Miniprotein binders against q6w4x9r395to579. Designs and how they scored, part 120

Target 1, 185 residues: q6w4x9r395to579
Amino acid sequence: GHCSLEGGSFVTTFDARPYRFHGTCTYILLQSPQLPEDGALMAVYDKSGVSHSETSLVAVVYLSRQDKIVISQDEVVTNNGEAKWLPYKTRNITVFRQTSTHLQMATSFGLELVVQLRPIFQAYVTVGPQFRGQTRGLCGNFNGDTTDDFTTSMGIAEGTASLFVDSWRAGNCPAALERETDPCS
Short names: E, the ipSAE of ESMFold2; O, the ipSAE of OpenDDE; V2, 0.75 times the mean of E and O plus 0.25 times the DockQ between their complexes.

## First folded at step 10 (miniprotein)

Design sb5 (at its last look DockQ between E and O 0.01; V2 from the best seeds 0.00; counts 0 for: pae O 14.1 > 1.5, pTM O .697 < .8, placed apart)
Fold by OpenDDE base, look of step 10:
Structure sb5 (fold): chain B 185 residues (1-185), chain A 91 residues (1-91)
Amino acid sequence: as target 1 above (185 residues)
Amino acid sequence: GSEELFERAKELIDRAIEAARRGDFEEAKRLLDEAFKLIEEAARRGLDEELIEALRYAAKLVREAIEAGNPKFIRVVKWLLVVVWWEVDRR
């Protein structure tokens, strides 16, 4: 399954459903029992301009009971608040620089993350087949059905992206705005 | 040695991608499986484990992209493989 965060506000779920939203919060991209230590992948969005529609991805966070790995748009990588030199390896996670513009987080448990730093901060999430039907968050449920991708954190299927996205907020933030469109390639 | 194995693996991965582009996913999968074997062999021969794992993960991504049948992500993963290979080659 592949999930992409592109163009600042575009998301394509594991089931290949594209949608767009504007929010300035931290959102859960991926939760799954397949992630060890109660792991979750999250996306941090912030304002990139003056209008409410000017939002962009500014960081990706992998959070577990043992790690809090943050990859930010300014190329700073931290774990549990401490800056780390790349390549950085934990027990089951490795973060390394691929190119001057790309970072990768590789794991031993079937989660892969590629982050494009420039010119647009973008993220690409890949999960193994063992994650099928066992994922939650903005990346959807990876069950091959696009019609139920907008399932909220409470297990309710929503018809619009805004309510879906808001349900996956990790903090107190303004409500997300919605626009249905295809993500940029 | 191990470097040769990597080169061969890369070639197989490239061929797999091309097969996928042609819609021949079965061939693509076969080629990827073969590539994985070479990577594993290279790992046994004492290459940098982190780099080996990176290649393995990249290959896995390709496989998943192929299975998904999404050209967009196939392209992204292809780029990833190139980048990973570049990193390996520099060491």
Scores: ipSAE 0.000, ipTM 0.170, lowest interface PAE 14.1, mean pLDDT 81
Fold by ESMFold2, look of step 10:
Structure sb5 (fold): chain B 185 residues (1-185), chain A 91 residues (1-91)
Amino acid sequence: as target 1 above (185 residues)
Amino acid sequence: GSEELFERAKELIDRAIEAARRGDFEEAKRLLDEAFKLIEEAARRGLDEELIEALRYAAKLVREAIEAGNPKFIRVVKWLLVVVWWEVDRR
């Protein structure tokens, strides 16, 4: 399964459902029992350019009981608040520079993250087949059905991306901007 | 009770990193000093150990960010605080 965060504001789910949103917040991309130690993947969005209504991806966070790995658009990589030189290895995770413009986080548990640093900060999430039907978050539920990919954190299938996206906020932050939230329906 | 001290300390920590993001390090240090006092008071009153650990970790992150003065690292710490608070709320 593949989920992508592209063009600063575009998302394509594991079931290939595309949508766009703008919001200044941290969002849950992926939760699954297949991720060890209560693992989760999060995306951070912040204002971009000269317009206050436009936002873009600025960081990706992998967290578990053991790790809090941040990869930022400023090419800062930390774990648990400490800056790390690449390649960086833990028991189950390796973060390394794949190319001059791409970083990769490889894992032993079927999650792979590729981050494009330039020219635009983008992220590509790949999960193995064991994740099928067992994911939650902005990347959808990976059940082969795009009609319920907009399932909220409360388990409610929504018809619009904005309500779905807002439910996956990881903190108290503004709701998605209406003019830039464009459901692909 | 001591849960109110947790929320007050959390608010001060969040305000401290935000002040640092704007470059107001004098205010950031003042807010953080007050947060440390509340954390120690909460510990003396027997606030849950996991909550105390979260507060101390968050305060340490902010202190290190202020001391470094690096805008890129300050932004990372702001984002990490959101993660820390999210974990507390879910556990």
Scores: ipSAE 0.582, ipTM 0.813, lowest interface PAE 1.6, mean pLDDT 86
ESMFold2 (binder alone), look of step 10: mean pLDDT 84; pTM 0.835

Design sb6 (at its last look DockQ between E and O 0.01; V2 from the best seeds 0.00; counts 0 for: pae O 14.1 > 1.5, pTM O .680 < .8, placed apart)
Fold by OpenDDE base, look of step 10:
Structure sb6 (fold): chain B 185 residues (1-185), chain A 91 residues (1-91)
Amino acid sequence: as target 1 above (185 residues)
Amino acid sequence: GSEELFERAKELIDRAIEAARRGDFEEAKRLLDEAFKLIEEAARRGLDEELIEALRYAAKLVREAIEAGNPKLIRIVKWLLVVVWWEVDRR
């Protein structure tokens, strides 16, 4: 399964359902029992301009009971708040420079993350087949059905992206909007 | 191969955008439809599914922008297409 965060406000789920939103919060991209130690992948969005439609991805975070790995748009990689030099390796996670413009987080448990740094900060999430039907978050449920991808954290299927996205907020933030946006680059 | 089809699709999308800018929305729609067919064929030939989907999504947004007569959205989606193209090109 492949999930992408592109263009500042565009998402394509594991089931290949595209949608867009404007938000300035941290959102859960991926939760799954297949992730060890209560692991979750999250996306941090922030304002890139003055209007509500000027939002962009500014960081990706992998959070577990043991690690908090942050990959930010300025190429700073931290774990538990400490800056790390690349390549950086933990027990089951490795972060390294793939290319001059791409960082990769590889894991031993079937999660891969590629972060494009330039010209726009974008993220690509890949999960193994063992994750089928066992994922939750903005990347959807990976069950081959696009019609139920907008399932909220409470298990309710929504018809629009706004309520769906809002349900996956990791903190107290403004409501997400479904409007036109300029990519931040 | 699939890469060639992708490039052709991109050209058609660019032409569609230009047609829309000229107010020729019928031509724009025709070009987009043709582009979609090429994208689908490219996908069948093994082009990265993630990038193909992104391209398809962008093309859809372009169509919506054209239908709505929204030049701003057209510009945004065009930029997205460029980014996707760049990603494909470097692989």
Scores: ipSAE 0.000, ipTM 0.169, lowest interface PAE 14.1, mean pLDDT 83
Fold by ESMFold2, look of step 10:
Formats: structure tokens, sequence, C-alpha cells
Structure sb6 (fold): chain B 185 residues (1-185), chain A 91 residues (1-91)
């Protein structure tokens, strides 16, 4: 299955459902019992330079009981807050520079993450077939049905991306972005 | 009770990284010193060991980011604190 975070604000789920949102927060991108040590993948969004109300992806975080690996748009990779030279390897995870513009996190447990650093920070999540029907978060539930991909953290299927995305906030984040009405241009 | 000491220490750690993010390292160090004192008092009062470990880990992250003086690392630690508190809450 494939999930993508593109164009600063667009998401395509494992079941190919596209949506867009704006928020300044850390969100749960993927949780699954297939990830060892209570593993999860998270996405960090912050304000973009386009307008004060638009946001874009600034980092992806893989976490488990052992490690907290951050890959940021500033080309800094950390584990548990310690900056790392690439390639960086743990027992089950390798992070390396795939190309001049792309980093890859490869794992032994069926998760792969490819990050485009430039010109736009984008992320591509790939999971093996063992994850089918066993995912939750912004990447959806991977059950082959796009109509329930907006399932909240409480297990409720929502009709709008904003309610779905807000349910997957990982913490107490800043107030929602404000927008101003401009004269017609 | 001891859970109030946890919330107070968490607040001080969160305020410390925010002070560091805006460049106020003197305030950041002051807040962090107070947080370390609360963490040790909470440990003496028998706060759950998992919560104490989370507080010590979070405070260590902030201390090391301040000592490095690297704005990019400070932003990363701010993001990591959100993750740390999320892990505590889901348990």
Amino acid sequence: as target 1 above (185 residues)
Amino acid sequence: GSEELFERAKELIDRAIEAARRGDFEEAKRLLDEAFKLIEEAARRGLDEELIEALRYAAKLVREAIEAGNPKLIRIVKWLLVVVWWEVDRR
C-alpha cells in the first residue's frame, strides 16, 4: 500500500483517497500492530510562506519505545534528539540518502518511507500487504474502501477531511489558522 | 498529589523549549532548573517511574538543545516533546 504527502498540503491514503487540509500540528500518520515496539509514524505541519493560513509538511517522525527518528525539511535527521550522519542504522531501520534530493528510511518490518527534500518537502509511505486492514491515521485504514478512510481516532467515519484530521492530532497544538477576507482581486 | 507535580514539571519543560526557541536562553535555563528540582521532588514522593523517566528524558532533550545552541535542533526538540507527551497520554 502507498500513502503520499504532496504539494505541501495534499494527502493520498493507502486506498487512494485524496484530500487536503491546513493545520499547525503533529498528526498521527500511521499506527498499526505490524509496527514493532508500539511504533507509529507522524507528520508535522507548519505555516507555509504562501499565506498565513496555509500549511505544509515540515517533518516526518518515526517513533517506537526505542527510537524517535525525525527527518526534517532542513535536511537534519535525528534519533532521540541527537543529530545523525547518514547512513544511519539501527537493528531494524536504515536511513540513507537515496539521491541528491531524496532520503529513504528502510525497515525490516514492512514499512518504507521516502522523503523528497527539495524543491518541496514531500513524503511517500509504503507498507507491505501484512498491513492490509490494520492501519489507522491520516493514511487511512487500508481496507480497499475509500468511503471509510476518514475514520477518526474514536472509530467514527467522517464525511469531511477537517474533522478526520483534527481527530488525529498528537497533542495540544496552536489555535487554528486564521484567514482574512480580501477584496475581490 | 504526585500527578500535579508531573503536570507542573511538564509545563516548565514546555515553557523552557519555547523560551529557547525565541532566543531567551537565560529564561530557558531558569525554567529547566526549576523543572529538574520538581522532577526530583516527584521521584522522592513516589510518582510512577514511567512518568519520571519521561520527564527526565524530556528535560535532557531540552538541556542538550540549549547547550548546542542550534535553532534547527531546538525546533526538532519542540516537535519531539509533543511526541513524548503523546506517548505518556496514550498509556
Scores: ipSAE 0.664, ipTM 0.848, lowest interface PAE 1.2, mean pLDDT 85
ESMFold2 (binder alone), look of step 10: mean pLDDT 84; pTM 0.829

Design sb7 (at its last look DockQ between E and O 0.01; V2 from the best seeds 0.00; counts 0 for: pae O 13.3 > 1.5, pTM O .728 < .8, other shape alone 8.155 > 2.5, placed apart)
Fold by ESMFold2, look of step 10:
Structure sb7 (fold): chain B 185 residues (1-185), chain A 91 residues (1-91)
Amino acid sequence: as target 1 above (185 residues)
Amino acid sequence: GSEELFERAKELIDRAIEAARRGDFEEAKRLLDEAFKLIEEAARRGLDEELIEALRYAAKLVREAIEAGNPKLIRVVKWLLVIVWWEVDRR
C-alpha cells in the first residue's frame, strides 16, 4: 500500500483517494496494530504561501513507546529530541540518505518512509500487505474501498476531507480548510 | 492539588521552549528550573507516575534543545511537546 504527501498540501490514501487540505497542526497519518509498541506515523503542517489559510508539510514523525523520530524540512533528523547523523540505526529502524535529495526510513515491520527534501518537502509511505484493513489516519483504512477512506477517529465515514482531517488532529489547533481548487495566485 | 501542579509545570515547559525560540536562553533556563521544582513537588504530592514521567521527558527535551542552541532543534522540540501533551490527554 502507498500513501503520499505531495505539493505541500496534497494527500493520496492507501486506496488511491486524493484530497487536499490546509491546517496548522500535527496529524495522525497512520496508526496500525502492525506497528510495534503502539507505533504511529504523524505529519506536521504549518503555514506557507502569502495567504494565512495555506499550509504545507514541514515534518514527519514516527513514534512508539521507544522512539520519537522526526525528519524535518530543515533536513534535521532526531530521535527523542537528539540530533542524529545518518545513517542512523535502531534495533528495527534504519534512517539513511537514499540520494542527495531523498532520505529513507526502512523498518523490519513492513513500514517504509521516503522523504523528498528538495525542491519541495514531500513524503511517501509504503506498507506491506499485512496492513490491509489494519490502518487508520490521514492515509485511510487500506481496505480497497475509497468511499470510506474519510473515516474519522470516531469511526464515522465523512464525505468531506476537512471533517475527516480535523478528527485526526494531535493537538489543539484551528480547523482545517479543504482546498477544492488549486490556488489561482 | 497535584493536577494544578501538572498544569503549571506544563505551562512553564511550553513557555521555556517559546523563550528559547525567541533566543532568550536566560529566561528559558529560569522557566525550566522552575518547572523542575514543580515536577518534584507534584511527585511528592502523589501525581500519577506516568504524568511525572511525561513532564520529566518534556523538560529534558527542552533542556537539551537549550544546551544545543540550535534553532532547528528548538523547532523539533516544540513539535515533540505537542505530541507528548497529546499522549497525556489520551488518558
Scores: ipSAE 0.778, ipTM 0.892, lowest interface PAE 0.7, mean pLDDT 87
Fold by OpenDDE base, look of step 10:
Structure sb7 (fold): chain B 185 residues (1-185), chain A 91 residues (1-91)
Amino acid sequence: as target 1 above (185 residues)
Amino acid sequence: GSEELFERAKELIDRAIEAARRGDFEEAKRLLDEAFKLIEEAARRGLDEELIEALRYAAKLVREAIEAGNPKLIRVVKWLLVIVWWEVDRR
């Protein structure tokens, strides 16, 4: 399964359902029992301008009971708040520079993350087949059905992206917006 | 071919950005719509890589707009991203 965060406000789920939202919070991208030590992948969004529609991805966070790995838009990689030089390796996670513009987080448990640093901060999540039907978060449930990807943290299927996205907030933040503002309005 | 269409679209995008910088957002939108048509045509010809490139290019422009501190310009170039993304989604 492949999930992508692109263009600052666009998401494509593991089931290949695309949607957009504008939010300035930390959201859970991926939770799964297949992730060890209560692991979760999260995305941090912030304002990139003055309007509510000017939002962008600014960091990706992998959080477990043992690690808090943050990859930020300024190319700083930290674990548990400490800056780490690349390549950085833990027990089952390795973060390294893939290209001049891409970082990669490789794991031993079937999760891969590629982060594009330039020209815009973007993220690409890949999970193995063992994750099928066992994922939750903004990346969807990876069950081959796009119609139920907007399942909230409470297990309710939503018709709109905003309510779906809001349910996966990791903190207290403003409500997400679904639509892009017309620049000519 | 499709590559030529993409290059033409890129030119229109650049012109749209310039229009936006002048505050002529209507012209910018018109140019972007025209660019979209070219991108759409290129897409029909099977150039997935070019669509990705277009998206990256648009993203670059967004970043530049942000760095310039022009919120209206940011919105315009983000709108471009929406257009390109829509085309990608349709495939």
Scores: ipSAE 0.000, ipTM 0.195, lowest interface PAE 13.3, mean pLDDT 84
ESMFold2 (binder alone), look of step 10: mean pLDDT 83; pTM 0.824

Design sb8 (at its last look DockQ between E and O 0.01; V2 from the best seeds 0.00; counts 0 for: pae O 13.8 > 1.5, pTM O .696 < .8, placed apart)
Fold by ESMFold2, look of step 10:
Structure sb8 (fold): chain B 185 residues (1-185), chain A 91 residues (1-91)
Amino acid sequence: as target 1 above (185 residues)
Amino acid sequence: GSEELFERAKELIDRAIEAARRGDFEEAKRLLDEAFKLIEEAARRGLDEELIEALRYAAKLVREAIEAGNPKLIRVVKWLLAVVWWEVDRR
């Protein structure tokens, strides 16, 4: 399965359902029992344009009980807050420079992340077939059915991207609808 | 109670990284000093050890970012704090 974060604000799910959103927050891209140590993949979005409602992807975070790896658009890679030189390796994870513009995080548990640093920050998530039907988050549920890919953190299938995305916020961030009604947006 | 001390310490840590992001490192250090005092008081009052560990880890991240003085690392730590607080909430 393939999930992509492109063009600053566009997402395509594991089931190939496209959508876009804006919000200044960290969002859960992928949770699954297939990820060891309560692993999760998260995406960080921040302001990118002249309007306060315009946001784009600025970092991707992999976290588990063992690892808290941040890959940012500023070319900083950290584990638990400590900046790392590449290649960087744990028992199950290797982060390395794939090309002058791309970084790759390869794992032993069926997750692969490729990050494009330039010309714009983009991310490409690949999961093995063992993840089928066992994912949740912004990348969808990977069940072969696009009609329920917008399943919220409460397990409710929504017809709109905004309610779905807002449910996957990690932290105390305002709902996208509240920010999008800002007179200065 | 001790849970009130947790919320106060968390608020101070969040304010410290924001002060550092603005370049106000003297205010950031003052807020962190206060946070460390509250963390130790919360530990003496028997706050859950996992919550104490999260507070100490968060405060350490912010201190290290301030000492490095690197704006890019400060932004990364700000994002990592959001992850730390999310981990606390899901437990």
Scores: ipSAE 0.376, ipTM 0.712, lowest interface PAE 2.9, mean pLDDT 84
Fold by OpenDDE base, look of step 10:
Order: structure tokens, then C-alpha cells, then sequence
Structure sb8 (fold): chain B 185 residues (1-185), chain A 91 residues (1-91)
């Protein structure tokens, strides 16, 4: 399964359902029992301009009981608040520079993350087949059915992205907006 | 030992990728299947479980990439393999 966060406000789920939203919060991208130590992948969005439609991805966070790995748009990689030099390896996670503009987080448990740093901060999430039907969050449920990708954290299927996205907030933030955005922003 | 098996598996995966690039997906699949067997054997012989799992996962991703015709994913997986290989070499 491949999930992408592109163009500042566009998401394509594991089931290949595209949608867009504007929010300035931290959202759960991926939760799964397949992730060890209660792991979760999250995305941090912030305002990139003055209007509510000017939002962008600014960081990706992998959070578990053991690690809090943050990859930010300024190329700073931290674990539990401490800056780390690349390549950085923990027990089962490795973060390294793939190219001059791309960082990669590789794991031993079926999760891969590629982060494009420039010109737009974008993220690409890949999960193994063992994750089929066992994922939840903004990246969907990876069950081959696009019609139920907007399942909220409470297990309710939504028809629109805004309520779906809001249900996966990791903190107190403004409500997400569903609005057209220039993919080049 | 298990390290040798790992190395052989890595070589097979590389060959699988090359086969896929040539459009020979059947050969690619065959090579990957063989690689999986070696990985499993390496695991039984005591190679680090985390490294084995990483390699196994990478192989699966390669398979998926081949099936989907996704060269981008193949490139990503190659980097993953390189990292795993580097870790093995350091031990």
C-alpha cells in the first residue's frame, strides 16, 4: 500500500483514493496493530500563508512508546527531542539521506517513509501486505475499497473529507476545511 | 553461515530487479522466491531478526513494485536493501 501527501494539501490513500483538505494540526496518518510498541505515523500541518487555504505539511512524526522521530521541513531529524545525525539507526528504524532532496525512514516492521524536502515538503508512506485491512488514519484502511476510506477514528464512514480528517486530529486544532488548492503551492 | 545466505539473497534480489527491468517478470518472481528461502534459512541460523525482517520486507516490496510496474518503488527498495546491507557489513 502506498499513501502520499503531496502538494501541501493532497492525500492519496493506500487504496488510491485522492482527497484534499486544509488543516493546521497534527493528524494520525497510520495506526495499525502491525506497528510495534503502539507505533503511529503522524503528519504535522501548518499555515504556509495568510488564508485558511494556505496550508502545508511541515513535518512527519513516527511516535511509539520508545521513539518520537520527527522529520521536519528544515531537514532536522530528532528522536525524543534530540537532534540526530544521519544516517541514524535505532533498534528497528533507520533514517538516512536518500538523495540531496529526499530522506528515507526504513524499518524492519513493514513501514517505509520517503520524505521529499524540496521544493515542496511531501511524504510517501509504504506499508507491506501484512497491513492489509489493518490500517487506520488519513491513509485509509488498505482494504481495496475506496468507498470506506473515510472511516473516522470512531469507525464511522464519512462522505466528506473534512469530518474524516478532523476525527484523526492528535490535538486541539481548528476544524479542517475541504477546499480546492493549487497543487503547486 | 547465515551471513553468506544473506549475501546470496541480496544478490538474488538484485538480479530480480534487473530481470524486472528487462521485462522478465517471471524470472524476477522466481529469483525473489529463491531469495525468500535463503532469508528464511538465514533466520533459522541466527542472523539478527530485525535485519532479516527488514530484508524480507524489502523483498516483498520489490515483488509488489514489479507487479505494479512501479520503478520508483523499486528504487526506494534498493536503498532500503543498501541500508540493511550496510548494517550487516558493520557487524
Amino acid sequence: as target 1 above (185 residues)
Amino acid sequence: GSEELFERAKELIDRAIEAARRGDFEEAKRLLDEAFKLIEEAARRGLDEELIEALRYAAKLVREAIEAGNPKLIRVVKWLLAVVWWEVDRR
Scores: ipSAE 0.000, ipTM 0.162, lowest interface PAE 13.8, mean pLDDT 83
ESMFold2 (binder alone), look of step 10: mean pLDDT 84; pTM 0.830

Design sb9 (at its last look DockQ between E and O 0.02; V2 from the best seeds 0.00; counts 0 for: pae O 11.1 > 1.5, pTM O .697 < .8, placed apart)
Fold by ESMFold2, look of step 10:
Structure sb9 (fold): chain B 185 residues (1-185), chain A 91 residues (1-91)
Amino acid sequence: as target 1 above (185 residues)
Amino acid sequence: GSEELFERAKELIDRAIEAARRGDFEEAKRLLDEAFKLIEEAARRGLDEELIEALRYAAKLVRYAIEAGNPKLIRVVAWLLAVVWWEVDRR
């Protein structure tokens, strides 16, 4: 299964359902019992232009009880709050530069993440067949049915992307942080 | 109780990232040094291990952002702190 975060605000789910959203927050891309240690993949979106509706991907984060890996737009990788030089390896996870413009996180548990750093920050999530029907988040439920890919964190299928996306916010998105991105402020 | 120590450490970490966002890295470093000391005191007093790990993780993220001096990374870390505190509150 393949999920993509492209063009700053476009998402294509594991079931190939495309949508667009604008938001400034951290969102849950993928949760699954197939991820060890309560693992989750998250995406951070921030303002990318002069209007409040222009947002883009600025970081991808893998969080579990063992690892807290951040891959940010500034091309620096951290784990558990400490910067790592690439290639970086744990028992189950390897992060390395695949090309001058791409980083890859490979895992032993069927998750692969490829991050394009330039010309714009994009992410490509691949999961093995063991994830089928067992995913939640912005990448959808991977059940082959696009009609319920907009299933909220409460398990409710929504007809609009905005309600669905808002339900997958992780954390509170404070106004002070959004004020920092305003032009001439 | 020990929850006062958690809130005090959290406040120091939040103030440190705010100082870093405005470019005041000397103040940010001072606040973080104080935060690390308070976190270790809280650990010695038996604050819950999960709360201590959340505080340490948050403080290390802010330290890295300060050392890098990169405004974009500082903003990313500010978003991640919100996630850390949100996860703690859902406990």
Scores: ipSAE 0.458, ipTM 0.770, lowest interface PAE 2.3, mean pLDDT 83
Fold by OpenDDE base, look of step 10:
Order: sequence, then C-alpha cells, then structure tokens
Structure sb9 (fold): chain B 185 residues (1-185), chain A 91 residues (1-91)
Amino acid sequence: as target 1 above (185 residues)
Amino acid sequence: GSEELFERAKELIDRAIEAARRGDFEEAKRLLDEAFKLIEEAARRGLDEELIEALRYAAKLVRYAIEAGNPKLIRVVAWLLAVVWWEVDRR
C-alpha cells in the first residue's frame, strides 16, 4: 500500500483515493495493530500563507511508546525531542538520507517512509501486505475499496473529506476545509 | 571540485555566525541557506556522505539557535561545527 501527501494539501490513500484538505493541525496518518508498541504515523500541517487555503505539510511524526521521531521540513530529525544525526538507528527504525532531497525512515515491521524535502515538503508512506484491511487514519483502510476510505476514527463513513480529516486530529485545532483535488497541482 | 565547494560552504557558515553575532539573523539565515546548497552539491560530487550529513545537520542546529536568538546555543553548536571541520580537514 502506498499513501502520499503531496502539493501541500493533497492526499492519496492506500487504496489510491485522492482528496484535498486545508488544515493546520496534527493528524493521524496511519494507525494499525501491525505497528509495534502502539505506533502511529502523524502529519503536521501549518499555514504557508495568509489565506486559509494556504496550508502545507511541515513535519512527519512517528510516535510509539518508545520513540517520537520527528522529521521536519528544515531537515532536522529528532527522537523524543533530541536532535539526531543521520543515519540514525534505533532498535527497529533507521532514518537516513536517501538522496540530496529525500530522507527515508526504514523499519523492521513493514513500514517505510520517504520524505521529499524540496521543492515541496512531501511524504510517501508504504506498508506491507500484512497491513491490508488493518489501517486507519488519513491514509485510509487499505482494503481495496476507495468508497469507504473516509471512515472516521469512530468507524463512521463520511461523505466529505473535511469531516473525515477532522476526526483524525491529534489535538484541538480549527476545522479542516475541503477543496476539490486538482491533479495538475 | 567537491572539496572547493565544501570550503566555500565553511566560509559561508563562518560568515553566518558572525552575522548572528551582530544580531543580523536574516543575513545569517541567508548565508546558511547558501551553505546548505553548496554542501549538497559537494555531496553529489562525491564527498564523504557521513561528513556531509554531519555538517548539514550541525548547520541546521546553528540555524535553530539563530532563530531562537540563543547565543549560548549558538556557541555550543558552533563548537560542534568546528569539531566536524577539524575532522574533515585532517582527511
């Protein structure tokens, strides 16, 4: 399964459903029983301009009982608040520079993350087949059905991206705005 | 060559530190950004990836210190950069 966060406000789920939203919060991208130690992948969005429609991804966070790994748009990587030099390796996670513009987080449990730093901060999430039907969050449920990807944290299927996205907020933030996906963006 | 780019980056970082000392954080940031570009180019041209990464990361920390306006942190990170420079210079 491949999930992408691109163009500042575009998401493509594991089931290949594209949608767009504008929010300035931290959102759960991926939760799954397949992630050890209650692991979750999150995305941090912030304002990138003066209008409400000018939002962008500014950081990706992997949070577990053992680690809080943050990859920020300025290429700083931290774990539990402490800056880490690359390549950085924990027990089952390695963060390293893939290219001059890409960082990668590799894991031993079937999760891969690639972060593009320039020209736009973007993220690409890959999960193994063992995750099928067992994922939750903005990346969807990875069950091969695009029509139910907007399932909220409470298990309710929503018709709009904004309500879906809002259900996966990790904190108290303003409501997300929905816009149509522009494939040319 | 890549070594020349590295040296130029070093000069820019030094200038950035001086700018920060003068309270000109905008100039410091600009200089650091230019340094980063040179470091990246140097890496593409075959410098030791580990050293390049260390330099890049240290420079990012300097930027954070500058943005925070914390002179103590700037000094500490600058010292770290110096250590990395020394390692590069002896190779």
Scores: ipSAE 0.000, ipTM 0.229, lowest interface PAE 11.1, mean pLDDT 84
ESMFold2 (binder alone), look of step 10: mean pLDDT 85; pTM 0.843

Design xb1 (at its last look DockQ between E and O 0.95; V2 from the best seeds 0.82)
Fold by ESMFold2, look of step 10:
Structure xb1 (fold): chain B 185 residues (1-185), chain A 89 residues (1-89)
Amino acid sequence: as target 1 above (185 residues)
Amino acid sequence: DTLREEAERLYDEARKLMEEAERAFEAGNFEEAFRLAKEAGRLIEEAIELALEAIKEGDTDPWTFLLLRYAQWFAELVEEFIERVEEEL
């Protein structure tokens, strides 16, 4: 299954459900019992543009009891706060430069992350078939049905992206913002 | 010692109890499976309450939020298991 974070604010779930949001926070992209040590993939968003309400992706984090790997738009990779030279390898995770503009985090547990650093910071998440029906977070539940991909952290399917996204916050931060301006034209 | 650390210990204990409950269920010991799952459910509910209180008291660590979300999901799984055990009784 594939989940993508593109254009700074756009998400496409494992079941191909597209949505967009703006918020200044860390969010849970993917949690699953298939990830060891209670692991999760998280996305960090921050202010991005001419509108004070617009945000974009600035980092992706893999967090577990063992690791906190941060890949940020400043191209620095850390684990547990310590900067690492690439290629960087733990027992079950390898982070390396795939190309001059892309980094990859490969794992032994069926998760792969590709991060485009330039020209725009984007992320592409791939999970193996063992994750089918066993994910939650901004990337959806991977059950082949787009109608319930907006399942909140309380297990409730929502019809709007804003309530769904807000339920996946992983920090004390404001709810996803709505623009305070009229349409541009 | 912190609310988050206490929630984490309860969550871990509940997970261990559910592993035992699942083994008991597979062995046909449905009374034991029910007892273990009920206790796991009690512990996970306490873990959720402690994690929520930690956040209310200003815990901003992403781990605390992740723990809460895993605990909430696990609570749902425990309830589903209990229903399955009751069908066998």
Scores: ipSAE 0.750, ipTM 0.872, lowest interface PAE 0.8, mean pLDDT 87
Fold by OpenDDE base, look of step 10:
Structure xb1 (fold): chain B 185 residues (1-185), chain A 89 residues (1-89)
Amino acid sequence: as target 1 above (185 residues)
Amino acid sequence: DTLREEAERLYDEARKLMEEAERAFEAGNFEEAFRLAKEAGRLIEEAIELALEAIKEGDTDPWTFLLLRYAQWFAELVEEFIERVEEEL
């Protein structure tokens, strides 16, 4: 399954459902029992301009009981808040520079993350087949059905992206705004 | 302990109980499985409440939110397990 965060405010789920939102919070992208130590992948969005519609992805966070890895445009920060030189390796996670503009987080448990640093901060999440039907968050439920991807954290299927996205907040933030998906993006 | 820490403790305890419940179920001890699962359910609901309270009181740590989500998901799993056990009683 492939989930992408592109263009600052566009998301494509594991089931290939595209949508757009504007929010300035931390959101759970991927929650799954297949992630060790109650792990999750999160996305941090912030204002990129003056208007409410000017929002962008500014960081990706892997969080578990044992690990906290924050990948931003300028640095990789780990559990102790220290910036690390790459490659950084833990027990089952490796973060390294893939190209001059791309970082990669590789894991032993079927999660791969590629982060484009420039010119636009974007993220690409790949999960193995063992994750099918066992994912929650903004990347959806990876069950092959696009119609139920907007399932909230409470298990309710929503018709709008805004309510769906808000249900996956990992902080106290303003409500997300929904915009129509641009098929050309 | 903070509310989050208490919630986490209850969550962990609930998980242990469910592991025991599953073993009981596999052994054919359905009554014991049921008892353990019910207790796990109680604990996980309390964990959820505590996590929600922590957030309400201003806990902004992403881990607290993640804990809440996992606890909520676990609660669903506990209920599903209870239903399976009930079919064997």
Scores: ipSAE 0.803, ipTM 0.905, lowest interface PAE 0.5, mean pLDDT 94
ESMFold2 (binder alone), look of step 10: mean pLDDT 88; pTM 0.873

